VH-VL binders against DNA topoisomerase 1 (topA). Designs and how they scored, part 8

Target 1, 137 residues: DNA topoisomerase 1 (topA), of Thermoplasma acidophilum (q9hm08r4to140)
Amino acid sequence: FRIIIAEKADAGRRIAYFLSGGQVKSHRAKGTSYLEFEYNGSKTYLIPLSGHIVEADFESGYSDWNKIDLSDLIDARIVKNIKNKVAYQTLQAFRGKVEEIVIATDYDREGELIGVEALDIIKEGKEEIRRAKFSAL
Short names: E, the ipSAE of ESMFold2; O, the ipSAE of OpenDDE; V2, 0.75 times the mean of E and O plus 0.25 times the DockQ between their complexes.

## First folded at step 1 (VH-VL)

Design rb2 (framework fv_narsoplimab)
Fold by ESMFold2-Fast, scan of step 1:
Order: C-alpha cells, then structure tokens, then sequence
Structure rb2 (fold): chain C 137 residues (1-137), chain A 121 residues (1-121), chain B 106 residues (1-106)
C-alpha cells in the first residue's frame, strides 16, 4: 500500500481526485478523516494534516533548513511529545503496513516539519520515501 | 532492569541551594527516547512535576519555579542532577526521579524510592 | 498552564466498580496517564495513553479519555486497590499531575 501526507484538506481532496480519476472513498477514524483510492496499481491512502502532530527537535547539524537534503529529513530524530493525539493514532495505525510514503506538504519550513513528523510515526525502514509537488493542483 | 535512586535524605536551611542526584541503571541517558523527570510531593499533598531532561540534553521546567531550577545530566556517571535555589520551608517534600521511556510511551514507568528534603532552621 | 481536577476521595464496597475522573480543558486531545500510590511507597504506573495497561496490571483496570474528562475504571474492586490515584498529562514539553483521589474500599 501507499500513503500520501498532505497539509490541507482542500489540497488533499484535489490530489486524491486527480490521481484517482474521481474514484475516492472517505474514511473517518477518531475524528480524523482520510481518503482511499487506487493509483498506479496500488491502494493509496491520503491523510490531510493541519498543523503539527508531535513536538519536534533536531540534532544540531539540521538547524539550517535550506541546507537539509531529503535523506537528512528522513534521518532526523524529531519525535518528543504527542501534540495531536488523534492524528498520531491515525498515522500510527499505518505503521509497518505501507510500501511507499509520499510527502505532499507545503514547501516551507512548517510543511517540512509536519512531513518529517508524519514520516517518523509511519516508517519502519523498508518503505520507499518520496516527496511530491502538486503546485498545479 | 531499570532502576533509579535519589541521593539524600537532605536537611537544608532556608535560602540555601538544594542539589539532588539521581543515579540511573539499566539504560544509558543518551539512548534515543529516554528521559528523566524530577517530581516532588509535600507531606500529605499531591505530586508536583518540577523538571525534565531528554536524551539529547533538551530541558523543560515547571513555569512557576523555572528561575530556581536547573536540571543536568552526566552521561559518564549515568546521573541526573537537580539544583533548586533559595529553599523555603514550603519546599519540604519527598523528591522523586522518574524515568520516561518509549516502551510505555511518555509514561513515568519507573520511579526512584524518593528522598526526603526537609527545609528548616 | 492546564489544571487537572480529580475528586479528592471516593469510597466503594469490595466487588463494586470504582470510577475515578480527571478533568481538564480539552484533555481528550492529550494522552492521560494514571499512577497508584500506597502509603510510604513510590507511585506505580497503572494506565498509559488513556486506555493501555502496563505489563502486570490486572484486566479489571481500564481507562478512557474524551472531551474534557479522562476516567480510570476499576471493576470488581479489591481491598488491595485502596490507594491514592493520580492522573497526569503532557502539555507540550511540560507535565501536569492531578490533585489525586484517595480510593477507600470498605
């Protein structure tokens, strides 16, 4: 399976509809909604997030965001305390069950941090990690 | 096995500085996700959280006491140290150090035996 | 900083259900933790992340947390459950404890 992390519900809906050709199923889990569809032969879940899920902190070497590579974001140790329990539980339910994680959050500092938080909750180490830009959507 | 042990007991005079040491065994204080809090309990009263230190040396403090508290760790000795300045008789309490682990995410899963700190002239 | 409010005392008969509440603004959006403390002893974790039991804690202990109220429920209460119970939550990097509830089993 594949999971896509989006920053806003509206953006997430547009991404899901575009990738699925309009065949999208909505789910609700403990107050957090997410979308399910088929894309490129794989079941895909899209979870729109608004704001941070956990408190974040980086090793000293990651303090300059303009110099951080995607691989460095994946390796960052950021999880401290759970700030949004419901979003955390929804993401945690997918832990170890996905083959690909796509980060589709905004390309600013806050979006990067939200993406890294979600990655740390979901990843087990075997997943293909992608970053996607949907500025045309 | 995770065990924590506070130094003391201690008798402190008003206006003096308190220093308590928590000796930790069973895990390294630099282990990812590990942390230690100091929590106190005045006789017959509720538990009061004071300070926390994480594996990466990040620290947090109870807002009302922040100016009086310092928490630090010595990884080579595997010890966490709490310093509290300007002690007052109302600070008389049993002081605990407690482990924050990831096996029971963010819970205080192991506690020291507690040490009595008495503030009197 | 948030305040967690617990009833100061609760009495139940052996075999009855004890429900200990912990109230705080939007507490259901945070995880609640529960500790048992017997006289002269250190606190012991009995419930974590709202409704999960640590190893060694009997099945008769359960928890919930929604809205503004977290609840620790002890079914078939036994004399050995007589103790002070404290709820706790994290607010970002800081921790907060409730005032404690003295459970008496008569």
Amino acid sequence: as target 1 above (137 residues)
Amino acid sequence: QVTLKESGPVLVKPTETLTLTCTVSGFSLSTYGMGVSWIRQPPGKALEWLAHIYWDDDKSYRTSLKSRLTISKDTSKNQVVLTMTNMDPVDTATYYCAHRGYDYPEAFDYWGQGTLVTVSS
Amino acid sequence: QPVLTQPPSLSVSPGQTASITCSGEKLGNKYAYWYQQKPGQSPVLVMYQDNKRPSGIPERFSGSNSGNTATLTISGTQAMDEADYYCQAWDSYTAVFGGGTKLTVL
Scores: ipSAE 0.005, ipTM 0.539, lowest interface PAE 15.1, mean pLDDT 80

Design rb3 (framework fv_narsoplimab)
Fold by ESMFold2-Fast, scan of step 1:
Structure rb3 (fold): chain C 137 residues (1-137), chain A 122 residues (1-122), chain B 106 residues (1-106)
Amino acid sequence: as target 1 above (137 residues)
Amino acid sequence: QVTLKESGPVLVKPTETLTLTCTVSGFSLSTYGMGVSWIRQPPGKALEWLAHIYWDDDKSYRTSLKSRLTISKDTSKNQVVLTMTNMDPVDTATYYCARSLYYGSKPYFDYWGQGTLVTVSS
Amino acid sequence: QPVLTQPPSLSVSPGQTASITCSGEKLGNKYAYWYQQKPGQSPVLVMYQDNKRPSGIPERFSGSNSGNTATLTISGTQAMDEADYYCQAWDSSTYVFGGGTKLTVL
């Protein structure tokens, strides 16, 4: 099946209703809502995000800035920290489950980066990746 | 340790309804990315996927058999139930339940039950 | 007609390489999985995501998947490798199995 990543809940719902002709099923997974419908003969899930899911930071053990010695910074490895754990877990549950990933975030730089963060959580390597841009409806 | 076990074996008469229960151990049916499928194998023939239930209770069925199949789960009992209506001698097979993973890999079956023989005859 | 086609049987001598094929439209754009089934036993996963071995599966087993054909290769085939082998792929909301290949080591 297909997964669509949208930047806002209202935009995501609008996209889902447009593509489905109004036949949409709502889900809630550990605090994150997402939508399910049929489009072009394929089961489709739409997950609306609100902001960034991960952010760059020091690896575990170096995230408390007040406790980091200068000597520790020389050996520090920078890893991406999970900022929205619920959204991360919801996306991770779809990893390896989809054939197509559609990024439908806003046209700007921030929307592009949020889409890339979601892709890195979901993708296994053989999915078709598409970019879709919708004007306000 | 992870185990799956099917109920049965079962003898079913033509036109009757089959009900099979899969009892799982070593994991929760509500764990993200986990699911259970039912797969059958007629004597001397290939494996045939029948139905799948996801951790979030979403369900999928083999298109050709969808009108006859129902899959459900009871997370508190660690059980997945398959119901198949209007049984026919051609449905005679060994029926398996198997665990499916959805994170870290495309869906595949990493643990299988021992299988149970379902015979459809008069 | 099955979506995935396998040769029904294959015979090799001990120590030779066995190559079991699985053909399907655009199969190389999907992940292929392989199961080994010995008489009276449940299937056992021997290869996942085209070319990855589960723990406990000998290094003699390798896999590939390109174009329309996935291949399970067993190098230095041993008598214990005699079994039916099934390929499997995921296609949208459904699982598809191949017809199976009976491997005989004589």
Scores: ipSAE 0.006, ipTM 0.531, lowest interface PAE 13.6, mean pLDDT 79

Design rb4 (framework fv_narsoplimab)
Fold by ESMFold2-Fast, scan of step 1:
Structure rb4 (fold): chain C 137 residues (1-137), chain A 122 residues (1-122), chain B 106 residues (1-106)
Amino acid sequence: as target 1 above (137 residues)
Amino acid sequence: QVTLKESGPVLVKPTETLTLTCTVSGFSLSTYGMGVSWIRQPPGKALEWLAHIYWDDDKSYRTSLKSRLTISKDTSKNQVVLTMTNMDPVDTATYYCARIVSGYDYYGMDVWGQGTLVTVSS
Amino acid sequence: QPVLTQPPSLSVSPGQTASITCSGEKLGNKYAYWYQQKPGQSPVLVMYQDNKRPSGIPERFSGSNSGNTATLTISGTQAMDEADYYCQAWDSYTAVFGGGTKLTVL
């Protein structure tokens, strides 16, 4: 499996329809909706997030967000409190089940942090991690 | 306490269809991260994974048997059903269902049913 | 479809260390799982995600997984450990089991 993390339901839906050629299955579990489709030979789940899942702080030294790469944030220690328990549980259910994690959130501070929050919940340590940009969608 | 129990044992004739039911208790089949797998073991041979179904009806089948297998669940009865068409004596085995747990600490098969004997003979 | 290879049998004396291997191409890039099956009984999960023990499994059970080989190690082997041991990994949408190893404790 592949997981795509998108910001905002509308953007996520456009990405799923574009990649699938329109063959998308919608799921709703525990109040969280997500999309399933096939892309490039792999079953793909797309989970749209409507905002932050946790309240987070970084280690000292990660306060200059303009100079932080996503790969650096993956290794950061994040102190967190769960804000959206349903979204957290949905993401947690895919932990250890996926081979590839694609972050398709906006390329701004909020989008990067939402992506890091989701990644921290999902990743076991052996997944391929990618960043995707769908500006034209 | 979590338990899974397979229906049977059963005797089937060559070319007939096998239907097995796995009844689960102690958890809901709609629980996030939960799934059920079917595994078989011919007498004296290794474990062979057949199919699984997850909380969201995500299904997978052993490639070599995919055309013969169907897996489904009934959340109201807390049951998972495996159907296998065109049975052959080579399909004689003990059939197991097992719980799949995915999530923060784990994704594997942690609780297994007792197994049920399926004999294919004329 | 990927294949997991285990030695068919292994014999140890009580108190000795048993080392059961499971080989597959790039298996270290996947999580390995181990199941114990005693005669007439269902399999029991004894190791998950390479090296984690389920509740109730003795500390003498340990695991590792790197390169092409996953290993289940049983230190201070006891008569009660005599069983068939199967490794398992996930491959995309499917699960694959090894051929099993019969551990005999003399």
Scores: ipSAE 0.007, ipTM 0.601, lowest interface PAE 11.5, mean pLDDT 81

Design rb5 (framework fv_narsoplimab)
Fold by ESMFold2-Fast, scan of step 1:
Structure rb5 (fold): chain C 137 residues (1-137), chain A 119 residues (1-119), chain B 106 residues (1-106)
Amino acid sequence: as target 1 above (137 residues)
Amino acid sequence: QVTLKESGPVLVKPTETLTLTCTVSGFSLSTYGMGVSWIRQPPGKALEWLAHIYWDDDKSYRTSLKSRLTISKDTSKNQVVLTMTNMDPVDTATYYCAHSEPYLYFDYWGQGTLVTVSS
Amino acid sequence: QPVLTQPPSLSVSPGQTASITCSGEKLGNKYAYWYQQKPGQSPVLVMYQDNKRPSGIPERFSGSNSGNTATLTISGTQAMDEADYYCQAWDTGSVVFGGGTKLTVL
């Protein structure tokens, strides 16, 4: 199986309909909605994201620099905060389910970071990782 | 603790349809990442994977048997059902249901149930 | 989908190392799994994702997977290790088992 990660819902839907010839199954249960279809002999899942899924941050109280005593930062821990819990759970459920991960987020800096966030959540080891661009579909 | 138990044993006549039920305990069939496979083993022979159902109700089947197999689940009863049509004596085997991680490997197995196909 | 080939039988003396192989084209590009089955019993997972042991499996069990061959290694083999061993791989939404290896501890 293949999974495609798209940055925007509209772009993701267009990619899925284009690649599938219009034969798409929608999943809208718990978690982020996602699409399932067949492409080039493989069952393919497409997860449209709305933006960042996780972000690095200091432990509670350290994210507002104006209110932080700088001496406290020496012992501060950096935590990864889950910004979109529903998207995180959906991506996590695909760990090990897919053999190929295709990052189809925008080719700008923001899209690259979103793609890396999704990849870190899904990747377990032997998946083939690909980058793809679907402009103007 | 995860446990699985197959229905049966059963005797099936040639050309009839087999229906087996797997009752699971210790997890919900809708839990993200979880799934159940059916695997069979003819007497003295190797394990043969038949079908899998994922937490999101997606299904996979052994290609050579796909036209004969249907797998479904009922989360309210905590059961997975396998249906296999047009049974033949060569389908005689112990049938297992097993809990699976998404990569389709099997960490907990049922006890197995003997299916005999005979006239 | 790889066809997985295992030697049908392997004999070792107690205390020796048993190496059970599983061969398939580009198998090292996929995860390999191993099951132990004793007569009249269900299979038991003894190795997952090439080289990871489930809880309760002794340290004498180890695994590797590279190129075309996955190997289950049992060091200091004991009588209780006598069983049939099956390898398994997952590829393109399907599962394949090897033909099995009967390990005899003489």
Scores: ipSAE 0.008, ipTM 0.635, lowest interface PAE 8.6, mean pLDDT 82

Design rb6 (framework fv_narsoplimab)
Fold by ESMFold2-Fast, scan of step 1:
Structure rb6 (fold): chain C 137 residues (1-137), chain A 123 residues (1-123), chain B 106 residues (1-106)
Amino acid sequence: as target 1 above (137 residues)
Amino acid sequence: QVTLKESGPVLVKPTETLTLTCTVSGFSLSTYGMGVSWIRQPPGKALEWLAHIYWDDDKSYRTSLKSRLTISKDTSKNQVVLTMTNMDPVDTATYYCARLTYDFWSGHPMDVWGQGTLVTVSS
Amino acid sequence: QPVLTQPPSLSVSPGQTASITCSGEKLGNKYAYWYQQKPGQSPVLVMYQDNKRPSGIPERFSGSNSGNTATLTISGTQAMDEADYYCQAWDSYTAVFGGGTKLTVL
C-alpha cells in the first residue's frame, strides 16, 4: 500500500482524481477526510493536511472581524492545534501498514513541518520514501 | 571533493536550442536526497533559478520558462542536461549548475555550485 | 510569482556590523537561504534554513527570519566579506531569488 501526504485539500483531490482516472473513494472521519484509489497496481491513500476545517468556521463568522489575514490564522491554527491532533490519529492508523510514503507538500516551513511530522508518525523503518509535486491541472 | 562542472562556453544564434551538460563528481545522482539545479545570471543582474531534477527524476521548472525548458539526467555518466529552446539575446547569461539536497532536516539548499559557463546569444 | 526585495547596496567600515535584509510577503513562514558572490566567482551558500551556517562559514555570520523580513547579519565585517549577497526562498517547488545586495567594505 502507498500513502500520499498532501498539504492542501483541493490540490490533494485533484492529484487523486488525476492518478486514479476519476475512480476515487472518499472517506470521512470526524475532523478530516482522505481519499482511496488504485494507482500503478497499488492501493493508495491520500491524506490532505490542509486548513479547510478552520476555513469553514471562519467563513460562517461575522464579516466585521479585525483587519487580519484569515489565511494566516487558518494555516497557523490548523498546523499547531486542530489539524495536528486529528491528523495524528489518522496517520497513526497507517503506521506499519504501508510500503511507500510519498510527501507532496510544499518546500516552505509549513510544508516541511507537515512532511517531517507525517514521516515520524507513519515510519516503521523499511518504507520507501518519495517526494512528489503536482502542478495545477 | 564534491564538484560540478558546466559544459561550454557556447555561442547560440537567435531561435536555436541551447543544450548544457553538468558533470558531477564526489556524489551520485542516484543517491537518496540528491539533486541538481540550474541557475542563470545575466551580466550585472540577479540570479534566476531555472529548473531542478532530483535522484528519483522528479523535476521542477521556472513557470515563465516552462515551455522552453527540459531537464534530464544520466546517472551512469553522472550528468544532468538542461535544454532551452528558442534562444533570444536576453537569454545571454552565465549558467550555473548547483547541487540541491532534499533533506527535511537541512532544508533544500543549493550547497555546492559549478564554476558557471557563459552562454552568448547573438546573430 | 512572489518577489523578494533587497536593498541594492550597503556600505560598512571594517569591524562594523552589516545587516542585509530580504523582504517578502509572509517570508517568515518560509525558510530563507543566503548566497555570497564575489566578482567573477560562483555563489557560495552562507546561510540556510534562516539561521544555520554551513561548515566553513565563520560564526560572525548569523541569520533571522520573521514576519515579512529575513536578515543576514555579519558582525565584525572584514574586507573579505565584500560581495553581492542574495536571499532565496521556495515558493512551493520553485526557487525565488532576491535582487541582491552589494556589500562594500571600505
Scores: ipSAE 0.007, ipTM 0.604, lowest interface PAE 8.6, mean pLDDT 81

## First folded at step 2 (VH-VL)

Design da5d (from da5 with light chain N92D; framework fv_disitamab; at its last look DockQ between E and O 0.06; V2 from the best seeds 0.00; counts 0 for: pae E 8.2 > 2, placed apart)
Fold by OpenDDE, look of step 2:
Structure da5d (fold): chain C 137 residues (1-137), chain A 119 residues (1-119), chain B 105 residues (1-105)
Amino acid sequence: as target 1 above (137 residues)
Amino acid sequence: EVQLVQSGAEVKKPGATVKISCKVSGYTFTDYYIHWVQQAPGKGLEWMGRVDPESGETYYNQKFKDKATITADKSTDTAYMELSSLRSEDTAVYFCATEPWLRGYFDYWGQGTLVTVSS
Amino acid sequence: DIQMTQSPSSVSASVGDRVTITCKASQDISSWVAWYQQKPGKAPKLLIYAASSLQSGVPSRFSGSGSGTDFTLTISSLQPEDFATYYCQQADSYTFGGGTKVEIK
């Protein structure tokens, strides 16, 4: 099956309806949220995001910028915190099961970053990865 | 069967506030958006706003952003709408309705709550 | 904001008649339109979603068509229980049309 990653919920809905011709199912369970439909003869799941899934932060020892020299931040370890739990859990639930991943986040720097975040979570190894732009939204 | 049961009719004076409830049953409360729709007497339907019961996130019609506050209580499967600074123009029937997540339509509706604002 | 212009505001018809109601969007909204029926003193009832998908339990005499900016609700053969007010609604920002009252001729 295919996974489509959208940057925002509204965009996700638009994409799903456009590709499915209006036949879409909603799934919300166990902290996951996604749309299901058929596209091009294949089962397709659309996972809408709401911005960044993870945020970068410094280790606890470097979290107070008022107490440290900014130059010390260069050597500080960056930790990733989950910002969007639902999106993270949804992507993780599909990890290792998907055949094709379509990144349909916005074609800007933020969209690319968000797309990469999603890929880092869902990608296992042999999935076909595609970058798509939907202009009909 | 999905049911939306709203609180009873309200009579308020200008400047007052009112809080309407919408109790949902027959499905998982967090699977649907809950919307509120205004219908003035003899007039059409006007969308006011929605709440995602799962996240608590709200989305409003700009016209009602300062008038309505929408909330949801997952523990009681109940959505609420509070109307502040009531005016005669706020006299209307208010409906709650469900939207299957990201589907964009309202498949189930409450029976409506009449709010009358008069001096 | 997306505007939905619905026409006519009212229509007189007889049982058995074909009734057509139109809704025009101020911008291209693809097929993201729903139609509702409302009877006096009652809540609206969903008839059509995604412009042409018939809601479960709705009689087949109801149909929807259109894409882009122009949408149509059709009642192929009006029945006595179909006298009501009908509304279109766009799915993007949930704007309703002004309504069409179908009344007996």
Scores: ipSAE 0.427, ipTM 0.822, lowest interface PAE 1.1, mean pLDDT 92
Fold by ESMFold2, look of step 2:
Formats: C-alpha cells, structure tokens, sequence
Structure da5d (fold): chain C 137 residues (1-137), chain A 119 residues (1-119), chain B 105 residues (1-105)
C-alpha cells in the first residue's frame, strides 16, 4: 500500500477527500489521527504531521556549553533527539510495510525538513518515493 | 510495566455463554488494539478478532463472527470477549493480546483463560 | 485471505544446533511477518517483527529474514530454553502459521 505524509491535519483531510472522492475513514492511535482510503485501486494511508519529529543535539558530554572548548564542538557528533515521540512511533510502525511513500508537506523549507525527517524514519530503501504538491487543496 | 490479567478458568455446559475479561494496566488503554486468540488443546494459535477501545469498533475473523462478541470498557481499562452457544469444539485457551498501532503484531499477552465445555 | 504455510511441523535437535524454520505466504506480504515462541502452559512471546527486527530482550541467537512470500526464523545455537513451539504470523489479517515444535533429539 501507499503512505502520504502531510504537514497539517486540515490539508491532509482535504487531500484525502480529493483523492478518494469522499470515502475516507478516520483513525486514532496513540494521540495521532490518520486517514484511510482507496486511491487508484490501492489502499492508502495519510498521516498528518504537526511540526518537526526530531531535533538536532550533541552527544552526551557536549551539552554543557559553559564547560566546552569551541574547537571540540566542530568534532562533536550530532545526534537526533525525538521531539514528537507519537509521530516517530507512528511512522516507525509503517517501516517496511509500504510500497510507495508520498511526501505532501508544504513546499517551503520547514515542509522539506519535515518530509526528510519522515523519510529517514519510514524508508528501508525498497519503496517508491515521490514528492507531491497539492496546492489546489 | 504492561500487564494483561485475564479472568479465571471456566467450565461450561453445551449451549451456555461465557464472558472472559482482560484487565490492562501499565499503558494508556485506548492507544492499542485488543485482540483475542484461540488455542484449542494440542493445536496452534488462531486469531479471533479485535476491538479498538477508543471507538468500540470491532473486526472479526469470519470463522468467529457468529460465536464471539468483543467489547471494551475504557472506564475500567478492561476488554471482554463473550462466547455464545458453547459447544465441545469451543474448549480452548483464550488469550487477549495488544497490538501497537498498525504494527500488526502482538507485543503483550494475557496469561490465557481455559474454557472447558463438557456435557 | 492470506495463508501461512509453516515448515517443518517439528524439529528434533540438540543443544548447540542451528535450527531453521520456514514460513511461506500464499501471496506477497512484503515484510509483514512476526515470529512468536510459546512454551507449554504459557502465553506466546514475540521474538521478531517486520520479518527481521528483533524484539527487545530477545537473545541475539534469534534472527529473521525474508521478504515477499518466503520467510525464515533461525536459532544460530540452540539453548535448552529454546525447546518450544514457534509460530509465524502475517500482520495484515493476523493469520498464524501452523507452528513448529522444536524438541530434544
């Protein structure tokens, strides 16, 4: 099946209704809502993301800026902290289960970053990946 | 710590009804699907159905749709399965289990409830 | 509906042996397979999900592989506590395989 990643719940709902012709099921799990419908004969899930899923940070031992040499920060390993655990777990649950991933987040810097964050969590490398614009919705 | 505690063993006559409970603790009850699985003596596992404890929506294996009624009570964090018109072939251990959202596998299981149907 | 054909139905093995259990789906299910271990009188225990992902707390001697229709569970060096029955399950409609009993040779 197919997954569509949208940036906002309202935009996601409109995309789902547009593609399905109005035959959409709404689901809730772990504080996250998502939509289920059929499109072109394929089962499709749409997952709206509200903001960033992860944030950048330094590994342990580099977090105290008052005690660290600035030259050491250049060598510090960058790690990702989970900002939105529910969104992370939701995307992780689909990992390895999809044939196609569609990134339909806003076409701006934040939307691009959110899309990349989602792909990093859900992609195994065998999926077809598309970026889509639904500006008419 | 997540725990699923089922009601105790039951002995029933043919034609009777039994209601098995599954009390959940250690997680948010409405964040997981609750499933029921049958294991007849000496046999394998067979999926019976699930309930979404948030909405109450159910989905059944066709084999059990006229036998089992699955419900959830989110005020007590308890799922139930009622088996009606019991027959000897319904003698089995019945497990409740949790499915983390859309993952399709069962990560936590109850201890099982033996239901024995004998004439 | 998707059927899961598990083989062999039983395996007679010694401690230290490599044990391989296979499961074949009646249609392509990508990587939507889980594996469970069940000891007599106990509830099943999840070992592997998504065909190859090891559940937390499961010993590394257990591994899963496969995609599409053919899946395997491997125990690289059988231990005394591994004598049990093993089940595969396809995750979309929750169908279990028939089980494989691993017993002492």
Amino acid sequence: as target 1 above (137 residues)
Amino acid sequence: EVQLVQSGAEVKKPGATVKISCKVSGYTFTDYYIHWVQQAPGKGLEWMGRVDPESGETYYNQKFKDKATITADKSTDTAYMELSSLRSEDTAVYFCATEPWLRGYFDYWGQGTLVTVSS
Amino acid sequence: DIQMTQSPSSVSASVGDRVTITCKASQDISSWVAWYQQKPGKAPKLLIYAASSLQSGVPSRFSGSGSGTDFTLTISSLQPEDFATYYCQQADSYTFGGGTKVEIK
Scores: ipSAE 0.008, ipTM 0.582, lowest interface PAE 8.2, mean pLDDT 81
ESMFold2 (binder alone), look of step 2: mean pLDDT 90; pTM 0.934

Design da5y (from da5 with heavy chain R103Y; framework fv_disitamab; at its last look DockQ between E and O 0.02; V2 from the best seeds 0.00; counts 0 for: pae O 6.1 > 2, placed apart)
Fold by ESMFold2, look of step 2:
Structure da5y (fold): chain C 137 residues (1-137), chain A 119 residues (1-119), chain B 105 residues (1-105)
Amino acid sequence: as target 1 above (137 residues)
Amino acid sequence: EVQLVQSGAEVKKPGATVKISCKVSGYTFTDYYIHWVQQAPGKGLEWMGRVDPESGETYYNQKFKDKATITADKSTDTAYMELSSLRSEDTAVYFCATEPWLYGYFDYWGQGTLVTVSS
Amino acid sequence: DIQMTQSPSSVSASVGDRVTITCKASQDISSWVAWYQQKPGKAPKLLIYAASSLQSGVPSRFSGSGSGTDFTLTISSLQPEDFATYYCQQANSYTFGGGTKVEIK
């Protein structure tokens, strides 16, 4: 099946309706949110994102500037924290089960980063990956 | 069974404010957008706006953006619409309706609330 | 801002008649149309969504067709309970058509 990653809920709805001709199932339940439809004979799921899924942070022991030597900060590890739990959980539920992943986030720096974040969560390396632009106002 | 139960009919004077409630039962409240629809006496349906009960985000018909304020309280599974600065042309039946998240169509409707504005 | 032009405004018909109601959108909306039935003093009821999909519990004598800008609701054999006002609605921005009253001839 196909996954489409969209930026913003309304943009995702518009893409889903455009591709399906209005035959869309909405799934919004504990821990997941996505749209389901058929496109070109393939079952398709669209995951709309409302922003970044992860953010960078230091490991806990390096966040108190008053208690650590500044030379230790140069060596501090950087970690990623989950910012959007529903988006993360939804992507994880589809991880490794997908034939094709389409990144349909905005064509700007934030949209590119969001797309890469989503891809890092969902792909296992066997999937066909595409980047797409939709402008269907 | 999903049910939308609206507050009772209101009679108001011009310039007053009214707040209509819409209590949802029989389904998870945050799975739906809650919409409000106006129907003036003997007239058709006109969409007013919606709220996402999960986030509180709203989206309004431009005609009503300065007239209506739509809110939701997920602790009581109740949506509200407040109409301000009432005029005689605001006399109408007001319906609440549900749209499954991003569905685009209204599958469940409240019974309607008549608001009468008269001097 | 998508306008929905519904016609006719009213139709007089007998039980058993085939009734056809049309909506025209001001721009291409693919299949993003729903149809509702409303009886006096009652809330609207969803009949058809996505132009042609029948809502659960709706009798099969109701059908929808069309795509792009031209959409049709058909009642194949009118029943006494079908005398009502019918509305189309486009899903993009939630605009309703003006309504069609189906009356006893």
Scores: ipSAE 0.138, ipTM 0.709, lowest interface PAE 4.7, mean pLDDT 84
Fold by OpenDDE, look of step 2:
Structure da5y (fold): chain C 137 residues (1-137), chain A 119 residues (1-119), chain B 105 residues (1-105)
Amino acid sequence: as target 1 above (137 residues)
Amino acid sequence: EVQLVQSGAEVKKPGATVKISCKVSGYTFTDYYIHWVQQAPGKGLEWMGRVDPESGETYYNQKFKDKATITADKSTDTAYMELSSLRSEDTAVYFCATEPWLYGYFDYWGQGTLVTVSS
Amino acid sequence: DIQMTQSPSSVSASVGDRVTITCKASQDISSWVAWYQQKPGKAPKLLIYAASSLQSGVPSRFSGSGSGTDFTLTISSLQPEDFATYYCQQANSYTFGGGTKVEIK
């Protein structure tokens, strides 16, 4: 099946309804949220995001940059804090089961970063990865 | 709170059939698969099969395909498992459990139903 | 069919001990492994999903790791309430491991 990652809920809904011809199922349960529909004869799931999924920070002990040598920060462990739990959990739920991943985040710097975050979470094997812009929506 | 409440213990003769129920509450019944798991006395867990409550679609462990029939009733939020041609080897505790969509694991479990098959 | 080989079948440990349980899949299953805890007379309880994700409400002393074919459940510091039987399970076709009984030394 196919996964489409949208940057915003509104955009996600528009994409889903457009591609499906209006037949969309909404799923929101137990920490997951996504849309389900058929597109070109294949099962498609759309995961809407709400900005960044994760936030990068330094591990504990390196948070006070005024007291730490900058050179030490280079070797410091970067930790990822989950900012959007629902999105994160949803992406994880689909991890390893997806055949095609479509990144449909905005075509700007922020959208690219968010897309990469999503991809990093969901990508596991040899999934086909596409970058798509739904300009007609 | 999510709850799975199973029917009570059963005692059956060899060759008989038994139908176990699993009533679910605390969430939308059709949002999750319902699974059944067998545990013989002193043994491990063995997956038997699942039902999609929304569509009624089932998927079975080949070992139990001819033994178990799994169904779901959306009107009562209840899943069922029927075991046919019971043998002593079918004596076990049977659990129902829920699977979040495409998760592949079981986050909530019933309390289990003991089925005893004896002559 | 995907087989899950779990080891050891039993382990004797003391409170405070580090306990490690392993599960080996007969084929590459990516990260699709869950771990359960079961106490006598009770239903299994989900501890870990997706190989390393901690289920809500589960103590942080539990952790999971691994990918591909080799997976591990670790209890960093065994507590009295942790004496139980643990099972791994692959999420592709729902096969369980044989179980590991953690008992008091």
Scores: ipSAE 0.017, ipTM 0.648, lowest interface PAE 6.1, mean pLDDT 89
ESMFold2 (binder alone), look of step 2: mean pLDDT 91; pTM 0.939

